# VHH binders against q9p7j3, part 1

Scores and structures below are computed, not measured.

Target 1, 174 residues: q9p7j3; the task's number for its first letter is 1
Amino acid sequence: MILPLFPETQVHVFVYENVSNCAAIHEQLISQNPIYDYAFLDAATILYKKQVYSAIIRALEDRRDEQMKTKTIHSEVILSLSPKTEISSAFRQFSMTKKSKNIVVVKIDSKLTEEEEFERLDKLVEGNRVEFSDEELQKLIDFKVLKKNYKLDPSTLENPLASILSSIALRGYS
Unless a header shows other numbers, all headers, positions and changes below count from the first letter of the chain; antibody chains aren't numbered by Kabat.
F, E and O stand for the ipSAE by ESMFold2-Fast, ESMFold2 and OpenDDE, each averaged over both directions (binder to target, target to binder). V2 = 0.75 x the mean of E and O + 0.25 x the DockQ between their complexes.
[cut] marks letters that were taken out.
Atom coordinates printed by the task and the answers are left out, and those that the model quotes come from them; centres of patches stay.

## First folded at step 1 (VHH; framework vhh_5c3l_4)

Design t1 (at its last look DockQ between E and O 0.01; V2 from the best seeds 0.00; counts 0 for: pae E 15.5 > 2, placed apart)
Fold by OpenDDE, look of step 1:
Structure t1 (fold): chain B 174 residues (1-174), chain A 124 residues (1-124)
Amino acid sequence: as target 1 above (174 residues)
Amino acid sequence: QVQLQESGGGLVQPGGSLRLSCAASGFTFSSYAMSWVRQAPGKGLEVVSAISGSGGSTYYADSVKGRFTISRDNAKNTLYLQMNSLKPEDTAVYYCAKGPRLYFVDSSGYFDYRGPGTQVTVSS
């Protein structure tokens, strides 16, 4: 997938449900294994495709402007999902954990086709791939976690997506 | 056309139990979160409980936590609400509602569609 604002950057997003080896993946991430050069997100924290795309765009903008706060573009995606500026908070809120069952995986700067990237990633993730869609994400969401992560309230209930996107876009701007 | 129809309401004594059902049609049931909302006399709509499409995630209002259980059977396109330890303050019309919108405690709840509702009355 090519984003209009970043035509030179290829991005792929995958969703897995019923993942049995999140703990193993998590250990590899902690060890900074280069083979696991992805952003692994807990699907329980993701409600919209646009939420993910907005985070990706924010991360890419930060990189473009040489203002990344994290070490890698993938970690920047995780940070970009959060309304908070603290990296640790962002990871706690949105990153895959050892206890995760469903995950969203993001690859930035891919040199492979979506299918090729999937084949590569499928060797790492023991789970079932599902469509990257709002419908599928909605099946996996944790409402409590989502409300907590973005501090959603009745005033933003009419348009949760707008609130989420605003939180992502305005992170660090009060 | 989206259709939702609640059933299972009635009159019960305090401490009693009821099980509400909601039959859904006109959309891919398993693809959407579902919720129960209620409206007591003279009060606004209140979100009682919600459940994700797969059933893997649930939400409960503080007022019903530990007493109510939401579940769904996607094969039957049916949503359920098991209500135990019912109180007089639970008296209301209960509605089945279609997501994907989020719900909050003490909110009127925002949803795409809701059923006609079923009356639940808790009284001695």
Scores: ipSAE 0.011, ipTM 0.288, lowest interface PAE 9.0, mean pLDDT 89
Fold by ESMFold2, look of step 1:
Formats: structure tokens, sequence, C-alpha cells
Structure t1 (fold): chain B 174 residues (1-174), chain A 124 residues (1-124)
């Protein structure tokens, strides 16, 4: 996929449901294994494609402007989902954990086609790939988690997109 | 109010050239990536090319690489597409498109503003 603001940066996003090996993946991420250089997000925290793309764009803007707060672009995506500036909080709230069941996986700066990247990723993730779409994401979201992560009140839960995107865009101005 | 207006389309012989222009107003032009998107008869939308706000980074669909060149003039708020070696399959309506700052245009057609388009017809 091509991002108009970053036309030389190839990005792939994959969604897996019913993942059985999140604990093994998590151990590889802690070990900083370069084969696992992706952003692994808990799908329970992701309601919209635009939520993911907004975090990717924020991370890429911060890299371009030399304002990244984490060591990799993929960890920066995880931070960029958070309305808060604290790195540890962002990872606790949005990153895949050992207990996650469904995940969203982001690859930035890919040199591969979507299917080539999928074939590599599919060797690492034991689960069922589904389409990266608002329809599929809405089946996997946990609204209690979403409300907690973005401090949504009942009036915004029916159309929370603007509130979520504002939180991503305005992080650090409080 | 965001306004985009394409021009420069028309009828051209195979192998010929055209230069499309897009006049932009109502937003800070240099702050946004811009793209050209086309729709051939009976087909869906295709992102043809994109360019970063500064002009330093570009994208081209495989079908047009080496033949088309995107450029912009930020002093004139104008986006360009130079189309060389035109083929009948390039026949389409060409749109100038602006994505939202937090949303972008890709091969899936995600964008929030586009112009009315300009017709390009390549035939003998």
Amino acid sequence: as target 1 above (174 residues)
Amino acid sequence: QVQLQESGGGLVQPGGSLRLSCAASGFTFSSYAMSWVRQAPGKGLEVVSAISGSGGSTYYADSVKGRFTISRDNAKNTLYLQMNSLKPEDTAVYYCAKGPRLYFVDSSGYFDYRGPGTQVTVSS
C-alpha cells in the first residue's frame, strides 16, 4: 500500500484471528529478534482502518522530523496509537500480549509485495488471516477496552472515530 | 473551501504526449501529498501517481512508470502530470486528489477531495 504523504514507503497491514502462538511471538519480541520486526497490535484495541493508518502516519511524521521516542518505527506505531505520552502505558494498552487472541500486524518500509510479506509473516503467526477492513475489525474489537484506552463516554461510542483520531493527533499537548 | 481544478486533457494520437495541470486552493498546498487518480471506461479508480508536499518523494503505478512524470509547483499551488508515449489503455478521466492529513489515498481510493476530472482520449 502507498501512503500519499510518504509515497516511497511501502506499508502492509495484516489481520489474524484465532492466533494460538501469541506467547511465543511475545517472547521473540522481547528478545528483539529481527525476524519479528513488525508492529504486533492487539486487535481488541483497533476499531478502524483509519486508526491504524493515523498511527502509522504519526510515526512516519515523527521519524521524518527526528522526533521518534522509541528505537524502531514499529514500536513508534504502538506509541502513536496512545493518547498518552508514556511509552510503557502505550505498550500495555495496545501491543499484543501473551493472552491476545486476535492481532493486527504492521510492516513499514517493506521491500516485498503484500503476498511475499504475507508468506514470511504466515510462517511466524499461527492463526487465520482475515481482510484488513472496518467490517472485520469491528468483529474483533473489545468496546470496553476501546472506551478505557481513549476515555470515551457513552455519547461518543456510536461514532468514536473523530475522538480517537484527535487523541492520536494531539498527544503531547496537555 | 478546498478546490481542485484539472485541465490539459484532450484527444491525442498513440505515442503522443499531454501535460495535465491541477490548480489547488482553499488549503495549504505544500503541506499535503497530492495524487493523480484515473478511471478508464468500465473500470474502477486507479491511483496513477503521487507526490509528497515538498516534491521530494514520488510514487508511480507500474502501468505508467517510465512514461509519466508527476511534479508540483508550490509557489503556484499547481500539480502536474506529464504523460508521454500515450497508449489507448491510458484513455480515462484523470482526477487530481488530496487526501486528509491523517488519511491518505492509496490503491483502495481513500481520499477526501478530488476535482471534477479531465478527459484524456488516446485513439487513432
Scores: ipSAE 0.000, ipTM 0.135, lowest interface PAE 15.5, mean pLDDT 82
ESMFold2 (binder alone), look of step 1: mean pLDDT 85; pTM 0.870

## First folded at step 2 (VHH; framework vhh_6qgx_2)

Design t2 (at its last look DockQ between E and O 0.76; V2 from the best seeds 0.00; counts 0 for: pae E 13.2 > 2)
Fold by OpenDDE, look of step 2:
Structure t2 (fold): chain B 174 residues (1-174), chain A 124 residues (1-124)
Amino acid sequence: as target 1 above (174 residues)
Amino acid sequence: QVQLVESGGGLVQAGGSLRLSCAASGRTFSSYAMAWFRRAPGKEREFVAAISWSGGSTFYTDSVKGRFTISRDHAKNTVSLQMNSLRPEDTAVYYCAADTRLYFLTEPSEYDYWGQGTRVTVSA
């Protein structure tokens, strides 16, 4: 997929459920294995497609403006999901863990088609691919975690998307 | 719910300039991508310009590149369209639009909130 605001950047997003090897993937990420050059998100923390794409856009803007706080564009995506400025907090809140079962995987600057990228990623992830949609994400979300991550309260729960996106957008500006 | 109100339209001669403004209601202005669309007589509504929630990213339809500039003021909850070097073919009703879908900005269907529009007429 090409983002209109970033026509030179191809992005792919995949969702996996019932992933059996998150611990193994996590180890590879810790070791900074270049084959695992993706943003691996815990699906329990993601409610909307727009949430993911907003984070992607924020990360790309930061890169464009040479204002990235993290080392890689993929880590910047993870940071961009968080309302907090602390990198460690963002990763704790949104990144895939060894205990994760469902994940959202983001690829920035892909040179491959979606199908080709999937074939590559499918070798790394042992799980079932599901559609990247709000419907599927809603099946995987942990609302307790979501509420905690974005400090949602009864007043903001009527429109959680707006609150989430505001948090993403205003990170570091409050 | 977001209310959008456009202003600044009018009659201008070719080569002239005009600045449109769109005022947005609500407290979540920063959550929305903002765009300008236009509809000329007998034509479909078309994309003109868009700006990201932060204001850090903009893009334009080819026909207005170099002539139009979209900007936003978060403090005032406004989006503006500076139109320079106007041409008769720029004559249209201009609409302000808002949406949270930052990745799909060129299609009208991707925007949930619209203003009533402001008319811009460029004479030869």
Scores: ipSAE 0.017, ipTM 0.343, lowest interface PAE 5.9, mean pLDDT 90
Fold by ESMFold2, look of step 2:
Structure t2 (fold): chain B 174 residues (1-174), chain A 124 residues (1-124)
Amino acid sequence: as target 1 above (174 residues)
Amino acid sequence: QVQLVESGGGLVQAGGSLRLSCAASGRTFSSYAMAWFRRAPGKEREFVAAISWSGGSTFYTDSVKGRFTISRDHAKNTVSLQMNSLRPEDTAVYYCAADTRLYFLTEPSEYDYWGQGTRVTVSA
């Protein structure tokens, strides 16, 4: 996928359900193993494709403007999902943990086709790939987690998209 | 709910300049990527320019790069298209569009909200 604002940046997004080895992946991320240079998100926190794309765009804009707060573009995507500026909170709320069951995986600056990147990723993740779509994401979301992460009230919870996107867009300006 | 109203169209000689404005209403305007499209007589709508919700990123079709500048003003809830060095080929009805997906696509079908259009005529 090519985003119009970032024509030189190839991005791939994958969704896996029923992942059995999140603990092993988590250990590799902590050790900063370069083979695992992806953003691993807990799918329980992701309801929309647009939520992920907005975080990717925010991270890429911050990289372009030399305003990144984390060491890698992938860690910056995790921060960019958060309505708060605190890095540790963003990772606790949105990143894959040892207990995660379903994940969304983002690769930025890929030099591979989607299928080539999938072949590499599939060696790392023990789970079932599903389509990156709002339909599949809706099956994997935890609305209790979503409500807490974005402070949604009952009036917005049935159609939270605009509130979530505003939180991502306006982080730091409140 | 977002309503878009374009203004600033008119007749101008080739080589001249014109500034289009798009006034937006709605509580979520700051969350929308905004774009300009145009429709020349007898042709399909085509992408002209887009700007991110923050105003920090812009994109232009090749034929207008260096001549047109898109900008936005959050205080006034407006998006503008400064059009310099106009050519007869720029003659079209110009439409303002908004997209909640926050990424820029050049296809009209990817935009949720549209204005009614403002006519620009560039005489030879």
Scores: ipSAE 0.000, ipTM 0.189, lowest interface PAE 13.2, mean pLDDT 83
ESMFold2 (binder alone), look of step 2: mean pLDDT 81; pTM 0.837

## First folded at step 3 (VHH; framework vhh_6qgx_2)

Design t3 (at its last look DockQ between E and O 0.01; V2 from the best seeds 0.00; counts 0 for: pae E 12.3 > 2, placed apart)
Fold by ESMFold2, look of step 3:
Structure t3 (fold): chain B 174 residues (1-174), chain A 124 residues (1-124)
Amino acid sequence: as target 1 above (174 residues)
Amino acid sequence: QVQLVESGGGLVQAGGSLRLSCAASGRTFSIYAMAWFRRAPGKEREFVAAISWSGDSTFYTDSVKGRFTISRDHAKNTVSLQMNSLRPEDTAVYYCAADLELYFLTEPSEYDYWGQGTRVTVSA
């Protein structure tokens, strides 16, 4: 896909449900295996497409402005989902873990079409690809986790999008 | 809800300039990405320019790059399109649009809020 503000940057987002090998993927991420150079997110933390794209855009803006706080663009996406600036907290809250069941996977700076990137990713993830859509994400979300991560009160939980996006956009450093 | 009202359209001679304004009313204008689209006679609506919610990033369709400048004023809740070196092919109804984030800004379907449009006519 093409983001108009970053027309030279190709981004792909994939969603997998019922992933059986998150522990193995997690080991590869800790080992910094370059084949696994993606952002692996726990789908239990993601309610909207716009949530993911807002984090991607924030990460790309920070890279453009030389304000990244993490070492890679993919780790910066994980940080950018967080309303706080603490890297370890952001990873604990949003990153895929050994116990995750459903994941959202982001590739930034892809040189491949979406289906070519999917072919590579599908060799790594043992699960069922579903559409990256608000309808599918809403089936995978854990609202208790969402409320905790963004400190949503009962009045905003019915339509939390603006609160979540403002948390991502306004959280801290320029 | 966000309401958008365009102004500043009119008749101008080729080579002239015109400044369009879009006033936004609503609770959280400061988190909206804003864009201008246009519809020429007999054509579909097409993307012209966009600006991020912060105002720091802009994007233009190729045919207007270097001639048009999009800007925003957070204090007045407005976005503007300065159109210089106008050509007859710029003749269109210009629409202001808003969305909560910046992806897919070139597709009309990505925008939730629209103004009623303001007509720009550029005579030869």
Scores: ipSAE 0.000, ipTM 0.247, lowest interface PAE 12.3, mean pLDDT 84
Fold by OpenDDE, look of step 3:
Structure t3 (fold): chain B 174 residues (1-174), chain A 124 residues (1-124)
Amino acid sequence: as target 1 above (174 residues)
Amino acid sequence: QVQLVESGGGLVQAGGSLRLSCAASGRTFSIYAMAWFRRAPGKEREFVAAISWSGDSTFYTDSVKGRFTISRDHAKNTVSLQMNSLRPEDTAVYYCAADLELYFLTEPSEYDYWGQGTRVTVSA
């Protein structure tokens, strides 16, 4: 995928359900294994494709503007999902944990085709790939977690996407 | 909530060894990544070593590699730092720290819990 505002940046997004080795993946992330150079998100926290795209765009903008708060573009994507400015909070809210079962995986600056990237990632993730779509994401979401992460209330639940995108966009300003 | 208490600090001659221990309270110790930091006189707190929740991964600052070893005992809810070949520049207050989800090892602000510290003094 190519983003209009970032035509030189190739992005791939994958969704896995019933992942059995999140703990192992988590260990590799902590060790900063370069093979695991992805943003690993807990699917329980993701409701919309646009949520993910918004975070990616925010991260890329931060990089462009030399205002990244984290060390890597992928960690910046995780941070960008959060309405909070604290990195640790953002990771706790949105990143894959050792207890996760369903995940969304984002690759920024990919040099591979989507198929090639899939083949590579499939060696790392022990789970079932599903379509990256709102329909599939809605099957994996934990609404309790979503509501907590974005402080959704009855007034904002009528249009949760707008609230989520606003939270992402206005991080640090609210 | 996790409480951390360090012990094992003291005075030692250059070339000597010390073993620091950090005792953690609570049932959730096993899910935390653990780290040691130190603050030398007139310096900022700096990362020393870290160990993953499982204990399978360890990390060290360059200046202590080959000399220090971090380990953890889940049964005892403890994390240890074996310090060998100590140098005067290792003189500092050493702190134990814990983080539930640790991705940035060297950033103190990312750790959720801290001990009170134990003083290590290495004489020339």
Scores: ipSAE 0.005, ipTM 0.256, lowest interface PAE 10.2, mean pLDDT 90
ESMFold2 (binder alone), look of step 3: mean pLDDT 80; pTM 0.836

## First folded at step 4 (VHH; framework vhh_6qgx_2)

Design t4 (at its last look DockQ between E and O 0.48; V2 from the best seeds 0.00; counts 0 for: pae O 7.8 > 2)
Fold by ESMFold2, look of step 4:
Structure t4 (fold): chain B 174 residues (1-174), chain A 124 residues (1-124)
Amino acid sequence: as target 1 above (174 residues)
Amino acid sequence: QVQLVESGGGLVQAGGSLRLSCAASGRTFSIYAMAWFRRAPGKEREFVAAISWSGGSTFYTDSVKGRFTISRDHAKNTVSLQMNSLRPEDTAVYYCAADLSLYFLTSPSEYDYWGQGTRVTVSA
């Protein structure tokens, strides 16, 4: 996928359920193995496609404007999901952990087609790929985690998309 | 409910200028991406220009780049399209659109809120 504002930047998003090797992937991420250069997100924290794309767009805008707070674009996506500016808390809240069961995987600056990127990623992830869609994401979300991460109350839980997108956009403003 | 009302359309000779304005109402206007689309006679609605919620990002279709400028004023809850060096092919009904995505896309299907349109006619 190519975003209109970032025409030179190809982005792919994949969703896996029933992942059995998150611990192994996590070790590779800690060791900064370049084969694992993706953003690995815990699907329990992701409810909407727009949530992911808004974080990607914010990360890309911050890179363009030299406002990034983290070392890589993929780590910046993880930060951009958070309503807070603290890097450690963003990773704690949104990043895949050794205990994760379902994941959302983002590749930015891909030089591959979606199918080629998938074939590479599929060798790394032991799980079942599902469609990146609101329907599939809603099956994998943990609403308790979502509520906590974005401080949703009864009024915002009725329309959580607006609250979530506001949190992503307004982080660092007022 | 977001309500959008366009103004500033009219008849202009080629080479002239017009400024379109879109007044928005609603509590969450400051977090919306805003766009202008147009529908020329006999054609489908097409993207013209967009601006992010903050005003920090803008995008223009190639045919208007360098001639049109989109801007927004949060104090007045308005978005404007300054249209310079107008050509007969710019003749269309211009629509203001808004979507709660914070950052714009160029497909009309991505926008939930639309104004009524304002007609722009550019005479040869």
Scores: ipSAE 0.023, ipTM 0.428, lowest interface PAE 7.7, mean pLDDT 86
Fold by OpenDDE, look of step 4:
Structure t4 (fold): chain B 174 residues (1-174), chain A 124 residues (1-124)
Amino acid sequence: as target 1 above (174 residues)
Amino acid sequence: QVQLVESGGGLVQAGGSLRLSCAASGRTFSIYAMAWFRRAPGKEREFVAAISWSGGSTFYTDSVKGRFTISRDHAKNTVSLQMNSLRPEDTAVYYCAADLSLYFLTSPSEYDYWGQGTRVTVSA
């Protein structure tokens, strides 16, 4: 997929459920294996497609403006999901852990088609690919985690998307 | 939560120029992108241009590329559309829109807030 405001940057997003090798993937990420150059998100923390895309756009803007706070564009995506400015907090909140079962995987600057990227990624992730949609994300979300991450209350839960997007946008401005 | 007010429309001869402005107020910190749309008589609303709220990344519909320039004044929270080399087919009511998510920039349904519109008439 091409984002209109970033036409030179191809982005792919994949969702996997029942992933059995998150611990192994996590180890590769820690070791900074270049083959695992993706943003691996815990699906339990993601409710909307727009949430993911907003984070991607924020990360790309940070890169464009030479204001990235993290080392890689993918880590910047993880940071961008968080209302917190602390990198460690963002990763704790949104990044895939060894105990994760369902994940959202983001690839930025892909040189491959979506199908080709999927084939590549499928070799790394041992799980079932599902559609990247609000419907599927809704099945995987942990609302307790979501409420905690974005400090949602009864009033903001009436429109969680708006609250989430505001939180993402407000990061660094409070 | 976000208010948009357009200005700068008017009558201009073909080949002329106009500069539209959109003033954003309210919870502007939640805006990810701003866009201009237009609706010509008897036609549906169509996408014209978009700009990221933070840094000025831009996107244009093909028919206005090279002629129109979208920009943002960060200090004033305004987005402008500089329209050069105007053509009669550019005649329309131009609308400013704010997107809080920057998802589908070309789709009107994805924008959360709209201005009242400003009329641009280009005479032959």
Scores: ipSAE 0.014, ipTM 0.329, lowest interface PAE 7.8, mean pLDDT 90
ESMFold2 (binder alone), look of step 4: mean pLDDT 83; pTM 0.853

## First folded at step 5 (VHH; framework vhh_6qgx_2)

Design t5 (at its last look DockQ between E and O 0.53; V2 from the best seeds 0.00; counts 0 for: pae E 8.4 > 2)
Fold by OpenDDE, look of step 5:
Structure t5 (fold): chain B 174 residues (1-174), chain A 124 residues (1-124)
Amino acid sequence: as target 1 above (174 residues)
Amino acid sequence: QVQLVESGGGLVQAGGSLRLSCAASGRTFSTYAMAWFRRAPGKEREFVAAISWSGGSTFYTDSVKGRFTISRDHAKNTVSLQMNSLRPEDTAVYYCAADLSLYFLTSPSEYDYWGQGTRVTVSA
């Protein structure tokens, strides 16, 4: 897809459930295998599509402004999900781990169609692709983790979207 | 809990210029993407322009590209719309809107807060 604010940047987002090889993927990421040039997120930490897109936009803006704090656009997406400025914290909070079962995969600057990109990614991820929707994300979320990551309280828990998006937008500016 | 107040509307001749301003209340202005919408007589509200949190990214409807410029001032909690080369078809009530999300920029339903609007009339 194309983001209105970044018409020259193609973005793809995929969701996988019941992934059996997260540990293997994680090892490839550690090794910085260029074939794995994606942002691999733990789906347990993602509740809304808008959450992911907000992080993507934040990362793209940082890149545009030459203000990225991380080395790659994909790592910047991970950072951008976090209300914290610490890279290590952001990765611990949102990045796929060896123990992850469900993941959200983001590709920035894709030169391929969504289907073509899926075919490539499908060779890397051993799991079931599901729709990238709030409905599907809601099935995969761990609310305990979500609450922790964004410091949600009972007043914000009923509709955490505002808190989440505010955190993403506000990071580094307050 | 954000209040938006538009100003700067008025009557202008075709080819003229007008600058709209929207003042936002509250301390969370920087967390919102801001947009301008307009509603012409007998028409539905339509998207005009949007600007990101930082102000570094903008998006315009095709009909206003090259003529309108959206900007924001974080220090003053304001968003502005500079309208140049105005046309009669630009006649509308212009609304300021705020949203935390930048995903559905063109959809009015996605915006959390709205101003009361300021009327712009462009005569032929």
Scores: ipSAE 0.640, ipTM 0.846, lowest interface PAE 0.9, mean pLDDT 94
Fold by ESMFold2, look of step 5:
Structure t5 (fold): chain B 174 residues (1-174), chain A 124 residues (1-124)
Amino acid sequence: as target 1 above (174 residues)
Amino acid sequence: QVQLVESGGGLVQAGGSLRLSCAASGRTFSTYAMAWFRRAPGKEREFVAAISWSGGSTFYTDSVKGRFTISRDHAKNTVSLQMNSLRPEDTAVYYCAADLSLYFLTSPSEYDYWGQGTRVTVSA
């Protein structure tokens, strides 16, 4: 997938359910193994495709403007999901953990087609791929986690998308 | 939910300038990506320009680069298109569009909210 503002940047997003090896993946991420150079997100924190794309765009804009706060574009996506500027908090709230069951995986700067990138990723993740869609994401979300991460109140819970996207957009400006 | 109203269209001589405005009403406008599209007689709507929520990212179709400038003003809830060095082929109805994300694409089908359009006629 190519975003119009970043025509040289190919992006792929994958969703896996019932992942059995998150602990092993987590160890590889801590070890900074380059084979695992993806953003691994806990699907319990993701309700919308637009939530993920907004974080990707924010990360790419910050890279272009030399305003990145983390060392890689994939870690910057994780930070960009957060309403807060503190890197450790963003990772605790959004990143896949050893105990995660379902994940969203983002690859930025891919030199591969979606199918080719999937073939590579599928060797790393022991789980079932599902469509990256709002329908599938709503089956995997934990609304208590979503509410906590974005500080949603009763007035925003009926339609949380706008509040979530505002949090991503306004991080660092308040 | 969101209402968009364009203004600033009219008749102008080739080489001239116009400034289009799009006034937005509704909650959470500050998080929307905004775009301008246009429809020439007998044609489908085509992408002209887009701007991110922050105003930090802009994108233009090739035929308008260097001549058109998109900008937004969060205090006024407006997005504007400054059109300089106008040509007869710029004649079209211009539409403002918005989408519930920072993310935008050039396809009209991806935008949830549309204005009614404002006509721009550029004469030789």
Scores: ipSAE 0.012, ipTM 0.383, lowest interface PAE 8.4, mean pLDDT 85
ESMFold2 (binder alone), look of step 5: mean pLDDT 81; pTM 0.836

